# Ledger of designs, part 13: VH-VL binders against Uncharacterized protein Os08g0218700/LOC_Os08g12160

Target 1, 194 residues: Uncharacterized protein Os08g0218700/LOC_Os08g12160, of Oryza sativa subsp. japonica (Rice) (q6yue5)
Amino acid sequence: AKEEKPVVVLPPAAAPGEAPSADAAAFVRSCCDTALQADRDGSSFCYYHLLPYAAFFEGNQVKVAEVAATILSTNLWVYVDQLRKVQGGAGKGDPNLNACVDDFSVAAGENITREALQSLGRLAAAGNGKRSKEDLENAQKWIKGVEKPYNGGIGKASGCEIGYLFTYSDDLPAQKTLGYTFDTASSLINHIKL
Key: E = the ipSAE of ESMFold2; O = the ipSAE of OpenDDE; V2 = 0.75 times the mean of E and O plus 0.25 times the DockQ between their complexes.

## First folded at step 5 (VH-VL)

Design t2 (framework fv_iscalimab)
Fold by ESMFold2-Fast, scan of step 5:
Structure t2 (fold): chain C 194 residues (1-194), chain A 120 residues (1-120), chain B 112 residues (1-112)
Amino acid sequence: as target 1 above (194 residues)
Amino acid sequence: QVQLVESGGGVVQPGRSLRLSCAASGFTFSSYGMHWVRQAPGKGLEWVAVISYRGSNKYHADSVKGRFTISRDNSKITLYLQMNSLRTEDTAVYYCAKHRYGFYWYFDLWGQGTLVTVSS
Amino acid sequence: DIVMTQSPLSLTVTPGEPASISCRSSQSLLHSNGYNYLDWYLQKPGQSPQVLISLGSNRASGVPDRFSGSGSGTDFTLKISRVEAEDVGVYYCMQALQTPYTFGPGTKVDIR
């Protein structure tokens, strides 16, 4: 039902000119550096894109993962929309693009995304209480589903990110951002402690 | 007539710069990705660089990365390759090539090539 | 980078006899969509390259049916059922799967 299903949205970002507390900013830095070990560019992307939500995290690493996952889900929807526009125009009749639209549409699917984000919300709400292994596994399953079309997949089940999509990249600005948002969400989710 | 015509090649000393141009005609240039491919005298083909149809994305082979820059001007219907810090191993015929979209991509149109000789 | 190799590097054929060229890639060119991202190009003496075969086995427009491409994954073959004088040149395979795009070293075909 609509009244029982929450709308999953990003928390309020800091207003223009507002700086997070030193402690809140340090927490975001620590989460990003820990999750994206040895990846300075990825850690920097993580920090600067999650920093606007620093006040929301309140020392809870799962809330950081939840926001990162929400950003990824938004980027997936934007990317699918961009892919569909190319599919109707410059890429019309391209079987590679058609396969990518299909694969990312599954990964960005409303139901699977909602379930994963709700699972992360439940883990975040538990705080230091008992966290559900099932909820963590659900979020990890979603991430593996996104990885399948994004990076050629485990066992290379999908090659959407293979360099041939470079030809449409002017119409796919979300493509470059998707890599960083995927790495950020995946790494933060995999660092959640039960 | 559907064609690509390269220009700007010549003899140049090591360490200097040279800019190649590729003028397109007979097709909608702004709708296609473009590539540079080179061939050293008596050697095989080597892919150099690609640029997306509006120029937002570029990729260069490691052998030229940091020294060469691919660019395009869709209003002038021209593709460019800016070559800096030239080395003797950059001596080659440079071809521009059109990226064909469809069921599968391939090079469907090549220019005649322009010779760049880097000699000391 | 994907490394492409060809065998033989040169062959001389009596007119009307068949020719076969092998191409190998250092990793699979088979995409999840079921297609092999392997192209064949011909460069005739003094001319620019031209496409012969795309997607492993699809003959390009205007290419005679004596040319055929086959193979999957890492092993590919270009066959000419009966070589004619106009077929003289250097044949290159190329992987179109990912950047940097890479060509084989080429196979030179001459007539006796």
Scores: ipSAE 0.006, ipTM 0.510, lowest interface PAE 10.9, mean pLDDT 84

Design t5 (framework fv_ozuriftamab)
Fold by ESMFold2-Fast, scan of step 5:
Structure t5 (fold): chain C 194 residues (1-194), chain A 120 residues (1-120), chain B 106 residues (1-106)
Amino acid sequence: as target 1 above (194 residues)
Amino acid sequence: EVQLVQSGAEVKKPGESLRISCKGSGYSFTSYYMHWVRQAPGQGLEWMGGIYPRDSDTGYNQKFKGRVTISADKSISTAYLQWSSLKASDTAMYYCARHRYGFYWYFDLWGQGTLVTVSS
Amino acid sequence: AIQLTQSPSSLSASVGDRVTITCSATQSISYMHWYLQKPGQSPQLLIYDASSLATGVPDRFSGSGSGTDFTLKISRVEAEDVGVYYCQQYSSYPWTFGQGTKVEIK
């Protein structure tokens, strides 16, 4: 089956040369440091990639998670495109690559992505103390779905494990970015307060 | 304070059952995988398996599958490793260790270890 | 399963010496991590992803390498660095550790 590219929208980024306010920047740093406390590189990636959207967050941690999830969705589709290119060339006939393309196509698919992003939008709009547990679980289910194709889940072999595809790494630049965007989105989503 | 606290040392006979524990504190227990790593006397480290406490999804090193059960109780932030019937070869130090789920599987926090001695 | 072989298996160093430990894999490794187990203690993370220093770890520790060969270096060893060093791969299930390198101070 032909999977559709998800429709994703990001809030306006800061204009070229326009720095965020000190308060807005401090909020992004706090969210990233809290969510990625033990991961210095991940926290830095989180901060610098979310900083352009600092004015949008307005002190709302769920909005930070929502933007991170939108960036992850974009990175997932880029990764699927790269996997398909390798599948048609250098990786032709590789069963690990074939399994990976199939699994990530499902995880990056429009329907599951739309459901997760809509759930995050509702969580952001509801405000603290009024957020739906069901919406949080929908977002977490999507994150779990992405993790399983890439790293095989806990204790499971997977054709998508980075080591199985290592020979193609130069043709899969989104793989490195995917790790960071995944860690950023998953950590922020799991720190949402209901 | 972020820490993992494991249950105390155990001395058992072959055939006995045992459950040891690992309690997380100071962090979001359901945001991290919890793993069990074994170290036989005078030997190196060996990954046994782990659990994602959020949904209790488990995975095992095939060498230990069917020999142990890994579980977790998220209401008390505690993970468990259980044997239905211990063997002398189960004598080892057992560590719990956490990792933040994602694409880099490294263990950033370890428990103090539980020594299990199985002898007749 | 991927086998990791560490060299040397043990070494004795004087305070201030440079220590080099290598980890060789039977297959190319995407992510290599290093841990230190001090006597009577649990392992602690030193280096992740070949070269990234873990939080709280002194900068005298460094890591390098790619493919099948990875190296951990201690620029100026201190008495507190005594213990067993382990490499660990995250490339293929099951996750495996090297056999360990014991570092002792003379």
Scores: ipSAE 0.047, ipTM 0.615, lowest interface PAE 6.4, mean pLDDT 85

Design t6 (from t1 with heavy chain H99D G102Y L109Y; framework fv_dupilumab)
Fold by ESMFold2-Fast, scan of step 5:
Structure t6 (fold): chain C 194 residues (1-194), chain A 120 residues (1-120), chain B 112 residues (1-112)
Amino acid sequence: as target 1 above (194 residues)
Amino acid sequence: EVQLVESGGGLEQPGGSLRLSCAGSGFTFSSYYMTWVRQAPGKGLEWVSSISYRGGSTYYADSVKGRFTISRDNSKNTLYLQMNSLRAEDTAVYYCAKDRYYFYWYFDYWGQGTTVTVSS
Amino acid sequence: DIVMTQSPLSLPVTPGEPASISCRSSQSLLHSNGYNYLDWYLQKSGQSPQLLIYLGSNRASGVPDRFSGSGSGTDFTLKISRVEAEDVGFYYCMQALQTPWTFGQGTKLEIK
């Protein structure tokens, strides 16, 4: 049986001024501190941006990774849109920008992103011991695909983001959060227990 | 000036644990990938582990995967290497190294090293 | 894994003479961006390694101009135009193209 799984969508955020329960907030803090061990800035970003969804997690670390990945996906799509606007304006005719836009467009591709988010949804729905290694590997493959144009990855010594795209950073507001959303999603996914 | 100072080395038995630290100063610590490289007595250099500027990506040599954990605290400008399940082959001087720009992958500054000895 | 092979492993030289160290990679280190991801380090006795050359041919800050790096793809050379006593130590090449990052086995430069 082959049934199509729906794409993961962000759950409703808490209303402005509404604080999560102490237990729910403590769980988010614990997940972020564990995943981003000794990275205080990254852990704080993780906590602040995932805290609005604390009620959704229900003690399930995979749900935390799922929401983080969905936030990264949204950040990536906004970033690709900004890159395409730069191609039509400030960066028109720049071959290095064109190569970077192509790399990010591939990494943020609809099919690979959908498969990764659906895999995380399946992992979140499964209990411990029933989580698929293949689903975890799908999510990790997507993260490595994003890492390559973003920070160069180890398999690719140079990255568009830090090396070249800073040339256009004033026109790329999503760029400044990309590193944090990437680190948060990557770390949480890599801490999923099968 | 840029300085890297390692600490935490020592003598440990096989199966034991040690935690290495590397304190950075004279540069914006959070803007650089950080790396651990080791050197066994009388041997050459061997890359051990690297960590992204905020810790979201970590990389390990096959010889240490599952046993060592690299981490960092950017508020303290400090890099760490938690070493578990130590083996005699982990005996080495451990160097902390800074990339000039992480996407170019060259180590422009190295610490003085801290010695780890694993023996019965 | 990319294997880095240095030759010679031992290089005795007379002060004032030139010295040349070869580094060969099992795969091309030339990236599509035009850079060769090959670095050279010097480790003097009892000291930490220090960067000499990065990205094939670029001299690191403070490194004397008698040091030069050349080569492309799989064959690289570090040259010292006139060896001085302070140059003794182990020289290592390193590929920075792909994981795991790998060093050559090292070349010991000695004064005769």
Scores: ipSAE 0.000, ipTM 0.464, lowest interface PAE 14.0, mean pLDDT 83

Design t8 (from t5 with heavy chain R54G D55R G102Y W105L L109Y; framework fv_ozuriftamab)
Fold by ESMFold2-Fast, scan of step 5:
Structure t8 (fold): chain C 194 residues (1-194), chain A 120 residues (1-120), chain B 106 residues (1-106)
Amino acid sequence: as target 1 above (194 residues)
Amino acid sequence: EVQLVQSGAEVKKPGESLRISCKGSGYSFTSYYMHWVRQAPGQGLEWMGGIYPGRSDTGYNQKFKGRVTISADKSISTAYLQWSSLKASDTAMYYCARHRYYFYLYFDYWGQGTLVTVSS
Amino acid sequence: AIQLTQSPSSLSASVGDRVTITCSATQSISYMHWYLQKPGQSPQLLIYDASSLATGVPDRFSGSGSGTDFTLKISRVEAEDVGVYYCQQYSSYPWTFGQGTKVEIK
């Protein structure tokens, strides 16, 4: 049971023979270090994955957050696709897997693509003031909602329990990066200054 | 600075009730899971359960389910572990520990521990 | 529940020695983490996800492994590294720890 996935597009990455300017690279490092100041590995992941887009940011924190959220959306849809393959085979009839497919699909489609990215896009395009603050608050609200699928480590009887998906670990390679991409997007959104 | 500060040592008799606490500071309390891990005298670490304070969702190690209650008060950034009726076998050091929103659970910050002694 | 067995159960090393601790699981592990509990202190995170160094942990610590076998290495042991080392799996509920490896410096 495939659902139509929204098309999500990343800005152009740096060319193979072309390094970012020192200023552009320093901006990415500053954004990642500030947003993930208590998390050295998260800050490094943020820098590593956003550096290819450094020229696109032009000193704009909203653009950094948009790219991070776009990467998260892409990775969530890859993960949902992997879960759906398992759902059609080895995991057929597993209520936990069914709950996880539902929760991650909502996170990718509703929380990130329809709400958070649209709010960030309006914030980037709009001038300063109350409208920009409302768009930022909306982006923060919807990115926080992505937490629902990450209810692992508790051992819940209902809903998605991520720990149980490791019974299917060979089919779920994308899960290894999802935590970092979520933390990167969420932290960058929370550090946008108006 | 992130800190988890636990309540002081307790000495109790079998059959008594007890609630110990873990107060988080320096971070968004409702954005992180809080877990309880025990260590019996001279023994290793044992996961008991945890709570996501943002939704008050709890999960327990089956060994402890029904024997303890985990809760949290968002207004004061404090998590609790409670017994209705203590047993001598509950004598242990109890740690609270914080967990991030990842596909892998690891405890990045731990409280200093609460020693609970249950004897007649 | 997944059982984790650490080897050795205890060791004595001299300052500057290389220390190797292993953790073996009864089934394949997706995520393995390592903690150090110094005498009289709370456990502290050293390594997460087999090989990622935790914030504030010296680079003399490293981790490796996959499947059922994981290794923690200390390239040059210092006196402050005394304590009990624990592996922890995040692969199957309930989450479990190894029995611990005691490291002493002589």
Scores: ipSAE 0.014, ipTM 0.539, lowest interface PAE 7.3, mean pLDDT 82

## First folded at step 8 (VH-VL; framework fv_mosunetuzumab)

Design t11 (at its last look DockQ between E and O 0.08; V2 from the best seeds 0.00; counts 0 for: pae O 5.2 > 2, placed apart)
Fold by OpenDDE, look of step 8:
Structure t11 (fold): chain C 194 residues (1-194), chain A 120 residues (1-120), chain B 112 residues (1-112)
Amino acid sequence: as target 1 above (194 residues)
Amino acid sequence: EVQLVQSGAEVKKPGASVKVSCKASGYTFTSYYIHWVRQAPGQGLEWIGWINPSGGRTKYNEKFKGRATLTADTSTSTAYLELSSLRSEDTAVYYCARHSYGFYWYFDLWGQGTLVTVSS
Amino acid sequence: DIVMTQSPDSLAVSLGERATINCKSSQSVLYSSNNKNYLAWYQQKPGQPPKLLIYWASTRESGVPDRFSGSGSGTDFTLTISSLQAEDVAVYYCQQYYRTPTFGQGTKVEIK
């Protein structure tokens, strides 16, 4: 599971030339602004990257989180792949980097990701009905699993810290995208209520 | 006591090489990166590079690539900076500094500095 | 490389008065993932190596007097000495460690 690329399926995006309704767009904006709050760049990223799926959400905030999580899962794998390249090159033999790659690999694992996305799917399907605590906890657990290597923890050494990674590569193109995607997914998931 | 102790002042001619040592004590040498920073007289601080004493991996400022060589001897807990093809502009106080715990590039421990003078 | 620019280059302050040093980075040194600013401040006295004062932009190193404080985020940072003491005469440097370490040019603090 650790090294398996997750197979993720995004909902249909708007067809070329089809703009979402004003209400659908406003809903996405509202969700993004609420989730990302003062992070204007993050909110903008959230809005523009989720806007193509606006028609899918139908006023369901959990669906927004589901799509965001799906996007995150894809970006996680891309990032892990880039880290592995560093691991095989300039960072070869560094146990801290190895630990970082391992942690992200687990977080990006197909089974773990699938389970989390399924949980989010069930939460979304519940709509305004009773949502499963277990599903919410599962989704939150997954996002925390991503947060751990990405954040590096407070006051703890981490091979995933950006400054540390930059010792081996000044160019990690997936990192920024992962950052915004993580912030988006994490924020949206954490705003889900039972 | 946790400390870094550097070798004494050096006077070199242009084109020569200099090797400065930095001996660590009071902590596990292989657990911390060693950075080198220099300071020309009356000037600011310039980062040269770092070495991981565990394994000997290095990273250099592009400006010094090819001229600077960082090494570490774990048996003596000593880091070394060798700078070749010395120029007058290399005249500076050279510092070794310990990489802070957590692998963040701020420096919580410094050597006393080594003055390297390059003059004809 | 990230360029660090301090202002002013020199500062004369009366004893007991506030000293303020600014530091600007050419790009943000705030990491969004952990919401930390990769910024440190050092004090250097003549004939001595730099001494760490502040890290993470605002965290005071152990043993550093309370009169020293760091603030700011992103690209703009400030070191403040709330009440300048005679022993505070030194050159102060900001340093980013978001990428390859770079230092500001330094600010000389003197007593007026």
Scores: ipSAE 0.019, ipTM 0.583, lowest interface PAE 5.2, mean pLDDT 88
Fold by ESMFold2, look of step 8:
Structure t11 (fold): chain C 194 residues (1-194), chain A 120 residues (1-120), chain B 112 residues (1-112)
Amino acid sequence: as target 1 above (194 residues)
Amino acid sequence: EVQLVQSGAEVKKPGASVKVSCKASGYTFTSYYIHWVRQAPGQGLEWIGWINPSGGRTKYNEKFKGRATLTADTSTSTAYLELSSLRSEDTAVYYCARHSYGFYWYFDLWGQGTLVTVSS
Amino acid sequence: DIVMTQSPDSLAVSLGERATINCKSSQSVLYSSNNKNYLAWYQQKPGQPPKLLIYWASTRESGVPDRFSGSGSGTDFTLTISSLQAEDVAVYYCQQYYRTPTFGQGTKVEIK
């Protein structure tokens, strides 16, 4: 069942017509290229998606990961809301959709999400060389939880087969963004240096 | 090297069945969906279905439902298409192709194709 | 299903000249929130399987020569070969992945 939207929010973004400073934009580019170097198109999506927040980062790669994770959590919550609406309507009785709702709802859980985002906040504040291994592990655990239903049954124990969700494509617009927001957050978190 | 290698050409009579293999090498077989696509002589590409090799879940183009069966053997990294009740209209080159996880279903690797000829 | 229609069905172009292939989808394949077109192009040389050339409408796959470019948005897309070479003789297909994948009927490119 739906409980409550997480209260964690993104930092201020640039207005649609405002450009970030050249140095801030270059930093975002560098973080994205480093984290997604093998995935040319993934790096471009990373840059496009994070650029509005460039002024917040101030040369701190962990802040980039923190914003990416916050964006993922918001997109995941929207996706779960869409899945639940389909489950109550066009998808009523579909056992795959039920499994997808269950698994994505676990991944979007308020407690694990809040702990991951708070851990990223502590990692960002601590600076290089003084970061907690446990905080990084908490963020990575959350990412693995999101990966489970996103990858379906491929190599992981999930009842959710995302290939069947194409049946509901018009009712699930958030799935068009979930892939790259997951890839961006996952890659940036895994590039955090303690 | 990363590749999909298909079984050789087949000649069949109407009413028979055919089973085409697609062996993957150079990558983790269970990390990619396998799609089957066919191409009749002088015609375009027609999608048949997909299989998720991890667990064997499948989806079929309704045109082929009941006649096409997709399977995968993870111990040999091989996917299979079986098409039953063959008709002359089923004469085509049959391709396997892969895509990775997620919802972005473009195909970065294709098998060499298997010609199936159905003649009376 | 989204129907993909290519034009022309065949095209003859002199070596070194520009070849232009059009693809039209029955519905938009642009997702406005990410401003990406869910469209791919494939090259199929005689006796060979299709090969991915372009994805996201304009991004070249690794190892694809610079003379291949993709453009367009929404429902109208173009594959351009800026200077046709002998090895470019092939059938070219567009394919959408906005929904369940579908392919265009193909455009055969030959040397004049």
Scores: ipSAE 0.557, ipTM 0.787, lowest interface PAE 1.8, mean pLDDT 88
ESMFold2 (binder alone), look of step 8: mean pLDDT 94; pTM 0.948

Design t13 (at its last look DockQ between E and O 0.07; V2 from the best seeds 0.00; counts 0 for: pae O 5.5 > 2, placed apart)
Fold by ESMFold2, look of step 8:
Structure t13 (fold): chain C 194 residues (1-194), chain A 120 residues (1-120), chain B 112 residues (1-112)
Amino acid sequence: as target 1 above (194 residues)
Amino acid sequence: EVQLVQSGAEVKKPGASVKVSCKASGYTFTSYYIHWVRQAPGQGLEWIGWINPSGGSTKYNEKFKGRATLTADTSTSTAYLELSSLRSEDTAVYYCARHRYGFYWYFDLWGQGTLVTVSS
Amino acid sequence: DIVMTQSPDSLAVSLGERATINCKSSQSVLYSSYNKNYLAWYQQKPGQPPKLLIYWASTRESGVPDRFSGSGSGTDFTLTISSLQAEDVAVYYCQQYYKTPTFGQGTKVEIK
């Protein structure tokens, strides 16, 4: 009822039709290939989705992870909004949808998200060997919490069954990239060097 | 090796039941839904349903009107399809299949198929 | 849900020649935000299960020969075998995964 939209700030993206420098683009490709080495489809998603921000990164892998995490948080918040609209409309009274709204709302929680993004900002500002282990752990804790309901068909006997959400596919466009967005952010965060 | 291995061919009479097994190996069984698809002789592919092995949640093609039952045993990494009240038109090869991702349901892994023949 | 219609139902192609299979969906399977088409192609040889060839309409699965390519977007898709080999005799299926998966009726490819 009183949930506030998390502060989501992305750096300026390249305008449509403008290309980043070859070096900036190559850096994004390198970060994505390293983090998602065994997943060519996921690495491609990572590259094309982050390429518009290539000029911002300035050779800093943590900035790549920070932007990926910001995109994930935005996608997740939009997804929760979509789930709630379905819950009030076509999905009214659906117990599984109710469980999914609850689970994803917890994952999208404002305080946990703000703490994680602020921690990533501090990690990005620091140099190698000067990065806080606590800040990395905050980001990793958040990513585990965000991934939990998406992977809700694993390890749970009840709660959100994502397979049933296919009934509402036309009303849930944000879920179409959710898995790639999770994998991109998670892999990049886990490749941050202290 | 990542694979799905199904039980052997069955010959049944009309009105009987059949239970087909699908044993998974080489991957985390509870991380993927298992789909069941059948193919009548000379015909295309017909989706039967899916099971989430982690919690046992299922969804069925309405055509089977409660005749199909999907189960999973996580301790043996084995999924099962039971089809009851068999009719001659249930004669088909029955496949289990795994999708690649939660919302990306293209099937990158298939069992070898189980021929079920229903005849009097 | 989404009906997948293939054409032709069968075709005969000389060895080394091009085979072209069309697939049409009753509604768009394109997710415009990532410009990805939720469409897959399968090959099924006699006596074998289906084998994934192409996903995202044009991405070749690992181990699939370069002669197989996918194209198209939205509602209209094509599988092309650039130089038909004897081992390519099979039935080919398209399948969408934009919603609950559905398959086309199949296209049988034969050597003439």
Scores: ipSAE 0.571, ipTM 0.793, lowest interface PAE 1.6, mean pLDDT 87
Fold by OpenDDE, look of step 8:
Structure t13 (fold): chain C 194 residues (1-194), chain A 120 residues (1-120), chain B 112 residues (1-112)
Amino acid sequence: as target 1 above (194 residues)
Amino acid sequence: EVQLVQSGAEVKKPGASVKVSCKASGYTFTSYYIHWVRQAPGQGLEWIGWINPSGGSTKYNEKFKGRATLTADTSTSTAYLELSSLRSEDTAVYYCARHRYGFYWYFDLWGQGTLVTVSS
Amino acid sequence: DIVMTQSPDSLAVSLGERATINCKSSQSVLYSSYNKNYLAWYQQKPGQPPKLLIYWASTRESGVPDRFSGSGSGTDFTLTISSLQAEDVAVYYCQQYYKTPTFGQGTKVEIK
């Protein structure tokens, strides 16, 4: 399952020339600013990337998280593909890189992603006070799974560290996007209230 | 006001454990990682590890693995560093600091520091 | 681990004069994909925690005076105080976050 690209279905984006209402835009801004706080770059990324879906949210913060998570899922797979290229090329045979790719592949896995998105969907459908703790935990677990491949430990060899990966390739364009998308999704999920 | 407030100074004997607290206020606690950095007297800064208060995931400096335990209580917006099997070399000011998501480990907010003295 | 080395260890500068602190990383901390250097500078005064001055090598943190500037790329970085003030007496640290965070040994800036 970890090697299967997840089927990601995004809500319809605004058609060209159809800007979201001021209220819808303001809602997205509010969600992004609240979730990402003083991270201006992250908040801006959040806003502009979610704005096309503003009409879909209808004042539901969980829907914002759901869409953000969906986008994250897509970007995560793209990143995994780039890592696999490195794995098949300059990084071939590196066990740390292999472990990195495996971990991210698991995180990007179709089944676990589907389950997480379904949980978010249920959370979005549920009203305040009616949301399942299990669904929230499932979403949070998924985010933790995405976080897991990143290594903050000194002395622990990991192919997922940016400086380590760059020993093989300094061109990982998906990494930045993944970072911001992860920040967005994680922050929004963290703000979900039961 | 956005701030991190740490617990008071500790004096411990070798072999003992110490638990330092770091209370966050003025911002959403679960939106930032909490890092721990220590500074021995007259020395530089050494990274210990981080915790994501959202979910409790942690990463440690290998140097401290097995001795350092990071925890967070979201209900009180408080992070904790517990260091066991203390030795004299652990004498330092211990800081908590926050880092936003994105794995860009620069620290825009610091606690005031907690002096931990380990002496026989 | 990336080793950060600052120079000099200590610096005495007259008031109003320029202070320059160098920081060298054992490997490049430049992310070429979006041209960002994973480098920060901190100021630490006695009895206080470090204070963030610069991140991304050259971006000034909010509230930091204009006299502080960061420059450099790759492995060589510089913190400059264009006109040293009395309140600038402190130890300054560079820090990379390209990999697991490591700090320079610090540079003590004093008034001559």
Scores: ipSAE 0.033, ipTM 0.662, lowest interface PAE 5.5, mean pLDDT 88
ESMFold2 (binder alone), look of step 8: mean pLDDT 92; pTM 0.940

